# Ledger of designs, part 15: VHH binders against q3afa8

Target 1, 265 residues: q3afa8
Amino acid sequence: MDKASLGIGIFDSGVGGVTVLKELINLLPGENFYYLGDTAHVPYGSKSKEELLILGDAIIRFFLKLGVKMVVFACNTSSAITLPILKERYPVLMEGMLEPLRKNMPAKAKVGVLATEATVKSGLYQKKLMETNKFQEVYMIACPQYVPLIEKGIVSGKEVEEATREYFEPLLKEEVRDVVLGCTHYPFLTETIQKLYPKIQVIDPAAYVAREVYRKLKENKLLGENGGKVQFYVTGDEKSLKNLGSLYLGYNIDRVQKIDLEVIV

## First folded at step 4 (VHH)

Design k07 (framework vhh_nb_b201)
Fold by ESMFold2-Fast, scan of step 4:
Structure k07 (fold): chain B 265 residues (1-265), chain A 124 residues (1-124)
Amino acid sequence: as target 1 above (265 residues)
Amino acid sequence: QVQLQESGGGLVQAGGSLRLSCAASGFTFSSYAMGWYRQAPGKEREFVATISSGGSTYYADSVKGRFTISRDNAKNTVYLQMNSLKPEDTAVYYCAAGPYLFWSGYTEGEFDYWGQGTQVTVSS
């Protein structure tokens, strides 16, 4: 079987992963994509490592049944916690949010990272960035208001601007100029952030992820030519993916298939 | 071999003052954020104050205006000046070091290195 004709699976716990999907579609128009939002199990940030591994394993097996040559973890929690383990269990190519950024981001004296409270509290993301020796200081800022606002479709206006001013206050005190969007939902707020802080360089990991996916496919002679189709799946509610996902992608998501994950404990 | 060693704790009357010191070794002190946490009997560890590598300071609301955190990079030491002490300030005080900026409003950030703690007891 021609493995180059197989699709690419991409998953997140919600709609946030469409920010990664958009970069992949733009860079790889010859690929077919299967997007899965694990909306029945939101939020991932509050889950144990054991539960995340059970869910991640089920998601990989789901994509393998559809026929994929690669799986993209468009979820920062899963990229940090479960990807290193699941990569050893399955022969399919895998990529996540963290390693492409680690490998390819230029060295900086000071870097800010906007992330969920769970990502900040885990310490793993910060440790992995510091291990590169590219960053002297990594400033993690928890943004608990962002995901709830984005999921409600509130990506601009006074409420999100006030939250943004509050989160950026400590970064401004430290004279941080480079800020990583450490949650896949946060690119929805890029225009608001740039409006308030035009001198800050906003770094979206999705661009690094897309380029690394391209490089791995090319290296393994797996680049596809099949015509750029995307199929959408959810485990729970589909409304956020249909409405907010369509807005972000710039086209109507007209069909979303509901599926059940086959979990093994 | 990273070491953080607290000193300056003790018994003090309400309204009094203490200065805690934390001597650091085994890492590039000037590159790390330094902080103080405390733990009262039967309670979880709670944030007190932090100072970034650049000198920016952040305080828990309960201590703001009474406590001052400072650092001396030449001596690899972080200090906590505690004024107007209250019985509620009674706790074991821990020094912590990490590359992270944590902010008392919305974070419970993790630190890489912790001291063994120094007891502060405030009598009424």
Scores: ipSAE 0.000, ipTM 0.237, lowest interface PAE 13.8, mean pLDDT 85

Design k08 (framework vhh_nb_b201)
Fold by ESMFold2-Fast, scan of step 4:
Structure k08 (fold): chain B 265 residues (1-265), chain A 124 residues (1-124)
Amino acid sequence: as target 1 above (265 residues)
Amino acid sequence: QVQLQESGGGLVQAGGSLRLSCAASGRTFSSYAMGWYRQAPGKEREFVATISSGGSTYYADSVKGRFTISRDNAKNTVYLQMNSLKPEDTAVYYCAAGPYVFWDGYTEGEFDYWGQGTQVTVSS
């Protein structure tokens, strides 16, 4: 069996990870992808490190049974908290949301980050960016209205525009030009943000993640040539993935298989 | 085996607009990241804009808000809409294709394919 023919697993707690999946599918058409939304355990932001490790371990074992050469942590919470530990426990290649951005984003005097309240309150995302010494000032902006609106399919119009003006006000006062989308759901709003603020550079970590996955596979001689299959899995509700995921990906998600994670406590 | 051909350059007055096109030949256009670079007389080649295979766009600070990159996969073409042109935008504009998005301090050597260039001259 050739390892290069194995698939790539991507997981998130919900539908947001399809923003990463879309970049990966388009960049790597020779690959097979397995997407898992751990919708039975959403939200991940409120979970302990111990609980996230138990879930992450079970997810990796699930993907290994399917046959993967790499696992992508499309969840920002898991990327920050559990990825550094889990990558030492398994020989499979792993990549997350945070390290490709940290490694590859150019230095800037000021950078803004739009994120969930949980991510802002954790302080971990800001700490990890500041550790690079690439940024003099990191402005964390909590956007509590965004995920609920996106989950309802509201990605444009007056309500999203008003929330966006509120969130961007402090960034404009500080003359911030570069703004990171610190939640995998937020690329759904890119067109609305660019319409309101065309001079702001919106930075989607998903593009950095996809590029780093490609680089890592190429360096390890693991690039696939005969792929093109995408399979979808959930642990709980599939509605958001089928509806919102299909809209984002630009094709109908026909089959979503429900699975149970085999947890080891 | 991708060939790139730029068009749409020319002479324009400051404050004017131009739309550059880059036609690609090859079987995998939709899988490539596409970018625009420019080179002014006596200067080094510099990044202008890029668009990923998934549609994410990135711009140099000097053109952000004035230039828009887009792609039409049905026509195997990438576009650069240039508005509010300045004399400083005068350069030969090159189209580039490769597997990577261009936003992370990318060097010219990471794009696999380059066009021959199209001249843009902005008079004051």
Scores: ipSAE 0.000, ipTM 0.280, lowest interface PAE 14.1, mean pLDDT 84

Design k09 (framework vhh_nb_b201)
Fold by ESMFold2-Fast, scan of step 4:
Structure k09 (fold): chain B 265 residues (1-265), chain A 124 residues (1-124)
Amino acid sequence: as target 1 above (265 residues)
Amino acid sequence: QVQLQESGGGLVQAGGSLRLSCAASGRTFSSYAMGWYRQAPGKEREFVATISSGGSTYYADSVKGRFTISRDNAKNTVYLQMNSLKPEDTAVYYCAAGPYLFWDGYTEGEFDYWGQGTQVTVSS
């Protein structure tokens, strides 16, 4: 089989990964995409490394059965914890959220990161950015109100604007101009953030992920030419993916297939 | 082969607005990242703004909050809305396209295609 004709698998624990999918489908119209939301096992942030490896292994095997040449980890937790291990177990190309940003973001004196409380408390995201020596100061801001609001479809209006002002206050005090969206859900709020703070550069890691996927496919001579299909899968509830995913992608997600992961324990 | 054609330049008074357009030929060109650069007389070409295939944007500090980059993939066109124009915005504006989102004004090698440029002159 011509490997270049195989698809690209993208997974997240929920709907957030559609922010990565949108960048990929627009950049790579010659590719076929399979999106999996592992909604039966949310939240990933509270899971052990062992549990995440079992789920990640099952997800990769699922994609391999569909026929993929690359798997994109559109989940920050899996990108940080399981990707470094799983890429050594399988010959399929893999990419995640952190490494493309680390490699390709320009050096800045000050950078802010909006993230979940779990991500901030882990210290791993901040450590990985500081290891690049590109940033003198990294300001981590926990945004506990954001994911609940986004999951309810509230991406604009008074409540999200008030939360945004609260989160940006310490960044404005330090005169931070570049702010990374450290959660795959947060690009849903880009228009609201930009309305309130037009001088702040919002950095969406999804664009860097798409760039790195293109680079790796080109280097390995795996770019597809006759794709254009996107298929959606969930392990649990499909409602958020159908509603919020359609909103973000700008087209109706008509079919979502429910599947069971073949876990090996 | 792909070509980029800029339009919308001209003479405008300080504080005024202009909207630049860049029309791209080629079926899949709208899948690329699109960018705007400018070059004033006697100066190096500098980065202005970029937009990814999915719509993520990045701006030079000098234009952030005044300029807005956007794209219309159905028309294979990228736009630069320039508000609150200053005399120092006077330059030839170039459209660029490539597979990568461009963040560094000196990394021009990441864009595969360039337009011929359109002159913007801000008086006063």
Scores: ipSAE 0.282, ipTM 0.663, lowest interface PAE 4.6, mean pLDDT 86

Design k10 (framework vhh_nb_b201)
Fold by ESMFold2-Fast, scan of step 4:
Structure k10 (fold): chain B 265 residues (1-265), chain A 124 residues (1-124)
Amino acid sequence: as target 1 above (265 residues)
Amino acid sequence: QVQLQESGGGLVQAGGSLRLSCAASGRTFSSYAMGWYRQAPGKEREFVATISSGGSTYYADSVKGRFTISRDNAKNTVYLQMNSLKPEDTAVYYCAAGPYLFWEGYTEGEFDYWGQGTQVTVSS
């Protein structure tokens, strides 16, 4: 089997990683994709490093059994904590959410980041962006209303618009013009954000991730030609992936297969 | 292969508007990131705006709030709406296509395809 014909694995703890999957599908139509939502183990943000490594290891082994040439960590927590360790354990190519953005986003005096409370409180996202020396000021905005609204399928309308105005008020006061979507769920709200704030550059890390995946595959002569297949997997509940994933991708997710991860402690 | 054809350039007074179009032929348009670059006489080619295959946009600071990039996948066309034009916007505008995002610092060797360019002249 030609390695270039192997698929690309993408995982997240839930449906949010579909935002990364959409960019990858559109950019790489010659590829086959396997999407895994580790919904039995949500939320990842509250887990220890050791627990995340056990889960991440099991997920990589799952993808290797399916036949992949690359694994994309469409989960901010796993990208920050486990990717640097797991990439040393397996010869498969790996990419995550944060490094493509850090490497390739242009320098800006001010940047805003919309993120979960857990991400803001961790300080890790802000630290990683500041380490690049590309940004003089990084404004972290916790958006606790966003994920619950998105999970209910509420991506437009009065309630989302009111929450968005509240979150953007401090950014507008500081004259921030570039805003990063620091949660994989948040691109579900891009149209609402752009409607309210058309002059703000909304930065979706998924686009940078897709570019870096393409670059690595090209450099390693691993680009696929006869793909176009996407298969969906979950470890727990499939409803969010079927309903919200279909909404975001713009087509019906017909089949989601439930699997059990083979953990090694 | 893909061929790119720009249109919509011309002469306009400062404060005016122009809409540039770039029609793509050949390969499937929807899989490409599309961008606009410009080059003034005696200057290097500079980034203006880009739109990814998924619709994410990025703008040069000099044009942000004045220019809007959009795409119509059914027509295999990308547009650049230019408002509040300034004399310093005078340049040949080039359409570019590639498999990912374009921004400031992107090298010519990373682009798949370029158009022939369309002249935009903004008088005082």
Scores: ipSAE 0.000, ipTM 0.294, lowest interface PAE 13.5, mean pLDDT 84

Design k11 (framework vhh_nb_b201)
Fold by ESMFold2-Fast, scan of step 4:
Structure k11 (fold): chain B 265 residues (1-265), chain A 123 residues (1-123)
Amino acid sequence: as target 1 above (265 residues)
Amino acid sequence: QVQLQESGGGLVQAGGSLRLSCAASGRTFSSYAMGWYRQAPGKEREFVATISSGGSTYYADSVKGRFTISRDNAKNTVYLQMNSLKPEDTAVYYCAAGPYLFWSGYEGEFDYWGQGTQVTVSS
């Protein structure tokens, strides 16, 4: 078997990871992708490190059985907590949300980060960005209204615009020009944000993730030429992936396979 | 192999607008990141804007809020809408393409370049 012909696994706790998947599909049309939404165990943000490791281990083993050369952690929680550990346990290439952004984003005096309350409260995202010494000021903005609105399919209109104005007010006062979308759901709102604040640079970590995936595959001589297929899997409910995922990707996700993870405690 | 052809340049008065187009020929336009660079007389080439294969956009500070980059994958074309033009925007504008998803302003990341189109902004 030619390793370059193996697929790329992408996982998230829900539908948000399709924002990463879209960037990967567009950059790497010669690749086959397996997307797993671990919807039976959402949300990941409230789980212990031990629980996340058990789930992450099971997900890696699932992808290895399908035949993958790389696994992408399209989940900010798993990228921060479990990826550094799981990289040491398996020889398969792995990449997450945070390190590609950390290493490749240009230095900025001020940067804003829109994130969930759990991400802001964890302090991990801000700590990781500050460790680079590339940013003098990192403004973490919790956006509790965003995920519920996006999950309802509300990505434009008065309600989301009002929430956006509220969240951006502190950033405007500090003259922040670069704003990171620190949640995989938030790219659903890019057009609304850009309409309200055309002078602000919206930074989607998914772009850095996809570029790093391309770079690693190229360096390891693993780029695929015969691909273009995406298979979708869930552990629980599939409705959000079918509805919101189809909306974001611009095509109908008509088949989603339900699977059970092989958990080892 | 990818070949890039720019169009839409010309002479315009300060405060005016121009729309540049870059038509790509060859394989797989939709998988490329596309960008615009410019070179003013007697100066080094500088970054203007880029758009990833997935549609993420990035701009140089000097053009943010005035310029908009977009792409039409059905037409294999990338556009640069330039509004509120200033004499300082006078330059030859180059279209660039590469296999990377995102361009953070690093010129060396592009594999293909167009021949350029002249934009002159008079006072």
Scores: ipSAE 0.000, ipTM 0.163, lowest interface PAE 19.0, mean pLDDT 84

Design k13 (framework vhh_nb_b201)
Fold by ESMFold2-Fast, scan of step 4:
Structure k13 (fold): chain B 265 residues (1-265), chain A 124 residues (1-124)
Amino acid sequence: as target 1 above (265 residues)
Amino acid sequence: QVQLQESGGGLVQAGGSLRLSCAASGRTFSSYAMGWYRQAPGKEREFVATISSGGSTYYADSVKGRFTISRDNAKNTVYLQMNSLKPEDTAVYYCAAGPYLFWDSSGYYEFDYWGQGTQVTVSS
C-alpha cells in the first residue's frame, strides 16, 4: 500500500490544536489532515492517566480506520502522559508537543513557560525541559484565566491584558526574555502578549512540532505530494472549532463531522 | 547529582534570630534556584523562601519582613536569616535546589534536590 498518500491525524481535547494544525498546513501543503477535537471529554488536564490512555487509544484506532501514516498529539497533557505508552502499542508514527521543542529549541539561560495549572502541577513539562541541559532556569507560570477567555472568543481587550500583566510580573522580575506557550490555546493570545511585551520572544511549540513531523516523514519516505485537504471531526460540541478554529486558521471550516469514540474498559 | 547540607539550626527564644546555611556540592550551584521549606510535627511541608540564580527573592506571607534569603555563589552557599522568631516558626528547615523556578497559582515553588534538614526550636 502507498503509505505516503495516507493522511496525518491531529487531535486535541478542543479547538487549541488548530494552532498546531496551522503550522502543519503551512509547512506540509502536500499532506491531507484529519483534525479531531475530543470536545465530549474536555478538559483533559483533570483526567487520570488511565482515562487518558483509554481516550488516546480510541483516538488512534479512529485515525487508523480513516487511514493515517502519523498521529500528532496536539494536547500537552496527552503528549506528556500517554504518548510514551501508546507509541509502543501501534506501529503508526506518533509525535507530540514536548519532544520536538525539547530536541530542537536553542539553549537559553532563562525560559518562561505559560501553561495550565494541571500542566504546571504535573511537574512533567519542566522535568522534560530540564533533562535537555539546554535551560539553566525554567519558570513555570500557571494561567488559569486564559483557556476560559479564549473559549469565549476573548483574545484581546482589558480582561486579557490584565491577566497577562499578572502572569508576566514574575517573568519580568526574573528578566526572562524567552517565553514558551505551553498550552495549545495560548497562541490565540500572541498579538496581545506582543503588544504588552514587545521585547519578549514568544515561542510557539507548534513550529517545532511541524518541523519534526516533516523530518520524520522525510526520513521514512512518507512525504505526500498531492494533498491539501483538511477534514474536521468532533466528539461533542462543534461551535468552538467552527468559530475560533476558522478565526485562527484564516478560512471557514465548512464541515465538522460528529463521531463517537470506541472506548474499551 | 547535587548534595545539600544545612547548618545553623538550634534553640532560640521568641524574638531572637538565627541564620541557617546550606552548602551545595557540585558545579551547578550558580545556575540553580535555591529555596527553604519547613515542616512542623504533624503538618505538611510548607514553602518559606526562594532565590533565583539571578538573585530575585520570594517569600511566604507568614515570614515576609522577618526572614531574608541570600546566596553566595563563590561559596556555593544559600542563607536564611531569620529575625523576630515566633514559637510558630518551630520546624525542621529544609534546603532545596533545582535548575528551575516553579511558580503556580498558589505561589508555591518546587525543587528537585533536598537536604536532610536542620531543627529550629523557638521557645516562648
Scores: ipSAE 0.000, ipTM 0.200, lowest interface PAE 13.0, mean pLDDT 84

Design k14 (framework vhh_nb_b201)
Fold by ESMFold2-Fast, scan of step 4:
Structure k14 (fold): chain B 265 residues (1-265), chain A 124 residues (1-124)
Amino acid sequence: as target 1 above (265 residues)
Amino acid sequence: QVQLQESGGGLVQAGGSLRLSCAASGRTFSSYAMGWYRQAPGKEREFVATISSGGSTYYADSVKGRFTISRDNAKNTVYLQMNSLKPEDTAVYYCAAGPYTYWSGYTEGEFDYWGQGTQVTVSS
């Protein structure tokens, strides 16, 4: 079979994964993409490992039916918890949010990470970065106001700026200059952050994910040539993907298909 | 391995003060972020204060201006100075330690290592 002509599946629990999709589209114009927002099962952060594995298994089987050569876990929770296990169950290539960043980010004395409360509480992101021995100090900052604001389409203005100043106060106090966006929604705020803190290097993991996907496809001789098509799918509500996804991608998402996941319990 | 032992709890009247101490045993106290959490009967454990390995301090809004967290790396001890105590501060107070250089206490969070807790009771 000509596996190079197969598509790339990307999934997230919501709209946030479009930040990863945008980097993939820009770097890999010869590829076809299938984006799935598992909006019927939000939030993933509160789910058990067992439940996440059931959902992740169903999502991979869905993509395999569409015809994919690679699946990208654009969900931090699934990347950390289920990806290592699901890689053993299926022959398709898989990549997530954390490992490309760990492998390819340059060493820094101090790094800040903006993340959700659940990600900070888990300790896993900080642990995984520290394990590389590239970072002497990792400063985790929980940003509970960010996702609600972004979901309302509020990515600039006074309210976002005030929240950003509050979150950056401890980073400035510690003289941190490199800040990782540890949530797939947070790249929506890059312009606001850069406006307030032009000397801070904002690091978007999506760029590392896209480069690692390219690298793996090239190594396996699976790079596509006749692509350029993106198909959007949801399991639940499509409104956020249509509205916020279109805003982020810079074009109208006019076709979203609602699907049901075939879960095996 | 880190072991944590809290002390300094007790009964105090509203408006009074207490100082909690947490003695840590183990190799790497100076590299750890340290925190205080509390749990009142029938409630979830909540964040009170944290101090990074670098000395930066963070407080829950309910205790800002009243509580002060500090550390003495020579004594492997973290302290919580509690002033202007209120009946609502009544809880078991837990000392916590993380193996990481820094942890932010802006939200409810937890560390890998925990003490057994010390009771603080504030009478009206």
Scores: ipSAE 0.000, ipTM 0.257, lowest interface PAE 12.2, mean pLDDT 84

Design k15 (framework vhh_nb_b201)
Fold by ESMFold2-Fast, scan of step 4:
Structure k15 (fold): chain B 265 residues (1-265), chain A 124 residues (1-124)
Amino acid sequence: as target 1 above (265 residues)
Amino acid sequence: QVQLQESGGGLVQAGGSLRLSCAASGFTFSSYAMGWYRQAPGKEREFVATISSGGSTYYADSVKGRFTISRDNAKNTVYLQMNSLKPEDTAVYYCARGPYLFWSGYTEGEFDYWGQGTQVTVSS
């Protein structure tokens, strides 16, 4: 049986994971993808480890029923908290947001990270970057206005620009020139950031995730050749995925299937 | 096209050791759980051990601490190292292909392809 023809599952709690999906589609055109937005259970950032494991377990089982050879955790919360545990529970290949960046990003004297308040407060992202010994200074910037604006489809204009100036002020004072987008939603703002700060190098972790997925598939002899299809699923509201996802991917997402997750204790 | 070929069986005295091998072909071995079952004369086939594609192992209570299942993905082979053998371990041992991309220590009934078996006889 040719497992190389099986798909790749990608999930996020919302639309943000399409930024990872876009990089995967571009790098792996021979693959079939299943994208799941777990929109019924947002926000993941406030959930307990036990709740996240129950949801992650259900999502893995959903993808296995569809037929996947790999699952990509396009959710920073799940990547940090549940991926290390679920990876040992299921034999399917898994990858997340954080380890590919840590492993492959070049060394820099100073790096900024734009992230959600929950990610900044956890201290985990900063700690894991510092553990690489590649960065002398890591500047974590909480961006509480970004996700609400992006979810409303506001990715440019006065409100986004004002929020961006506020968030970049401390980075500019420290002469930071490399800034990591520490939330899967934030690549939606790349054009606005580059317009305001053309001298800043914006680093999207999704590119590192896609390359690591390619590496793992190649090493396990699982690269597909006859793919090119993407199927979209949600557990709740599909509006952001249809509207923002289409804008980001550059084509219309006309079919989104609503599903129920089968949770076990 | 799927083929599983066991080897390494034989006659051994109680307290001795044997290493069983199962060579797999016709599928992407590294993505499947693999397991060992055995059938003693006049009894039903019973579970012995399993190993997931990621290396997680589960054992029947009767063999825990004595048997070790392992795999070599480069050689498409699963092994069963049997130590401290007892006469009650006498059986035909079967290699089986387990679930694709799924295994839990509580779900052993998903094995779909079986080898021809290899006889293990433990004398007292």
Scores: ipSAE 0.000, ipTM 0.090, lowest interface PAE 21.9, mean pLDDT 84

Design k16 (framework vhh_nb_b201)
Fold by ESMFold2-Fast, scan of step 4:
Structure k16 (fold): chain B 265 residues (1-265), chain A 124 residues (1-124)
Amino acid sequence: as target 1 above (265 residues)
Amino acid sequence: QVQLQESGGGLVQAGGSLRLSCAASGRTFSSYAMGWYRQAPGKEREFVATISSGGSTYYADSVKGRFTISRDNAKNTVYLQMNSLKPEDTAVYYCAAGPWLFYSGYTEGEFDYWGQGTQVTVSS
């Protein structure tokens, strides 16, 4: 089999990774994609490094069994914690959420980051952005109301707008003009944010991830041309992926396969 | 290979509106990021607006709230609706296409294809 015809695996702990998948399928229409939502083990943010490595290892082995040339970590926690280690264990290309953004985002005096409470409290995201020397001030804003609203399918209207005004108030006070969506769920809210704050530049890391995937495949002569298929997998509940995933992608996710990960302790 | 052709430029008075169109031929349009740049005489080319393959839009601060970029994939066309035009908007406007999302501050080298440009003149 031609290696360029192998698929690309994408995983997240839930539905949020479809925001990355959307950018990838639009940029790379010649590729086949396997999407895995590890919904049986959500949330990843509360897990130990050892637990995340066991799950990440099992996910890589699952994708290798399906036949992939690249794995995309559409999970911020796994991208930061397990990706650097798993890269050393397996001879497959890997990319995550944080490094493409770090490498390719333009320098800014001030940048805001909307993120989950766990991501803000970890300090890791802020530290990694500051290491680039591209940003003088990084404003981390915890948005605990966003994921629950999005999971209920509430991506517009009074509740989302009120929460958004609350979260943006400190950013406006500091005259922040560039805001990163530091959670894979948050691109669901882009239209609402742009409506309320039309002069703020909203930065979706998924676009940077897709760009780096394209660049890396092109550089390694691995770009596919005869693809165009996406297959969906979950370890637990499929409802969020079917409902919210379909909404975000703009087409029906009718077939989702339930699988069990083969963990090795 | 992709060919881009701009249209809709012209002379307009300050406060007026103009709509630029860019028709693309060749590759599948929907997979491209599309953008608009402008260049006044003696100045470097500057970013105006971009729209990603997924529909995300980004604008230069000088035009945000006045200009709107949109795309029609069925017609392989990207549009720039320009409202509340000012004399400082006078420039040749160029359409660009590439595989990436473009932001203010990104380099022109990331676009694979460029149109020939269309002149926009705003009188005081």
Scores: ipSAE 0.000, ipTM 0.237, lowest interface PAE 14.7, mean pLDDT 83

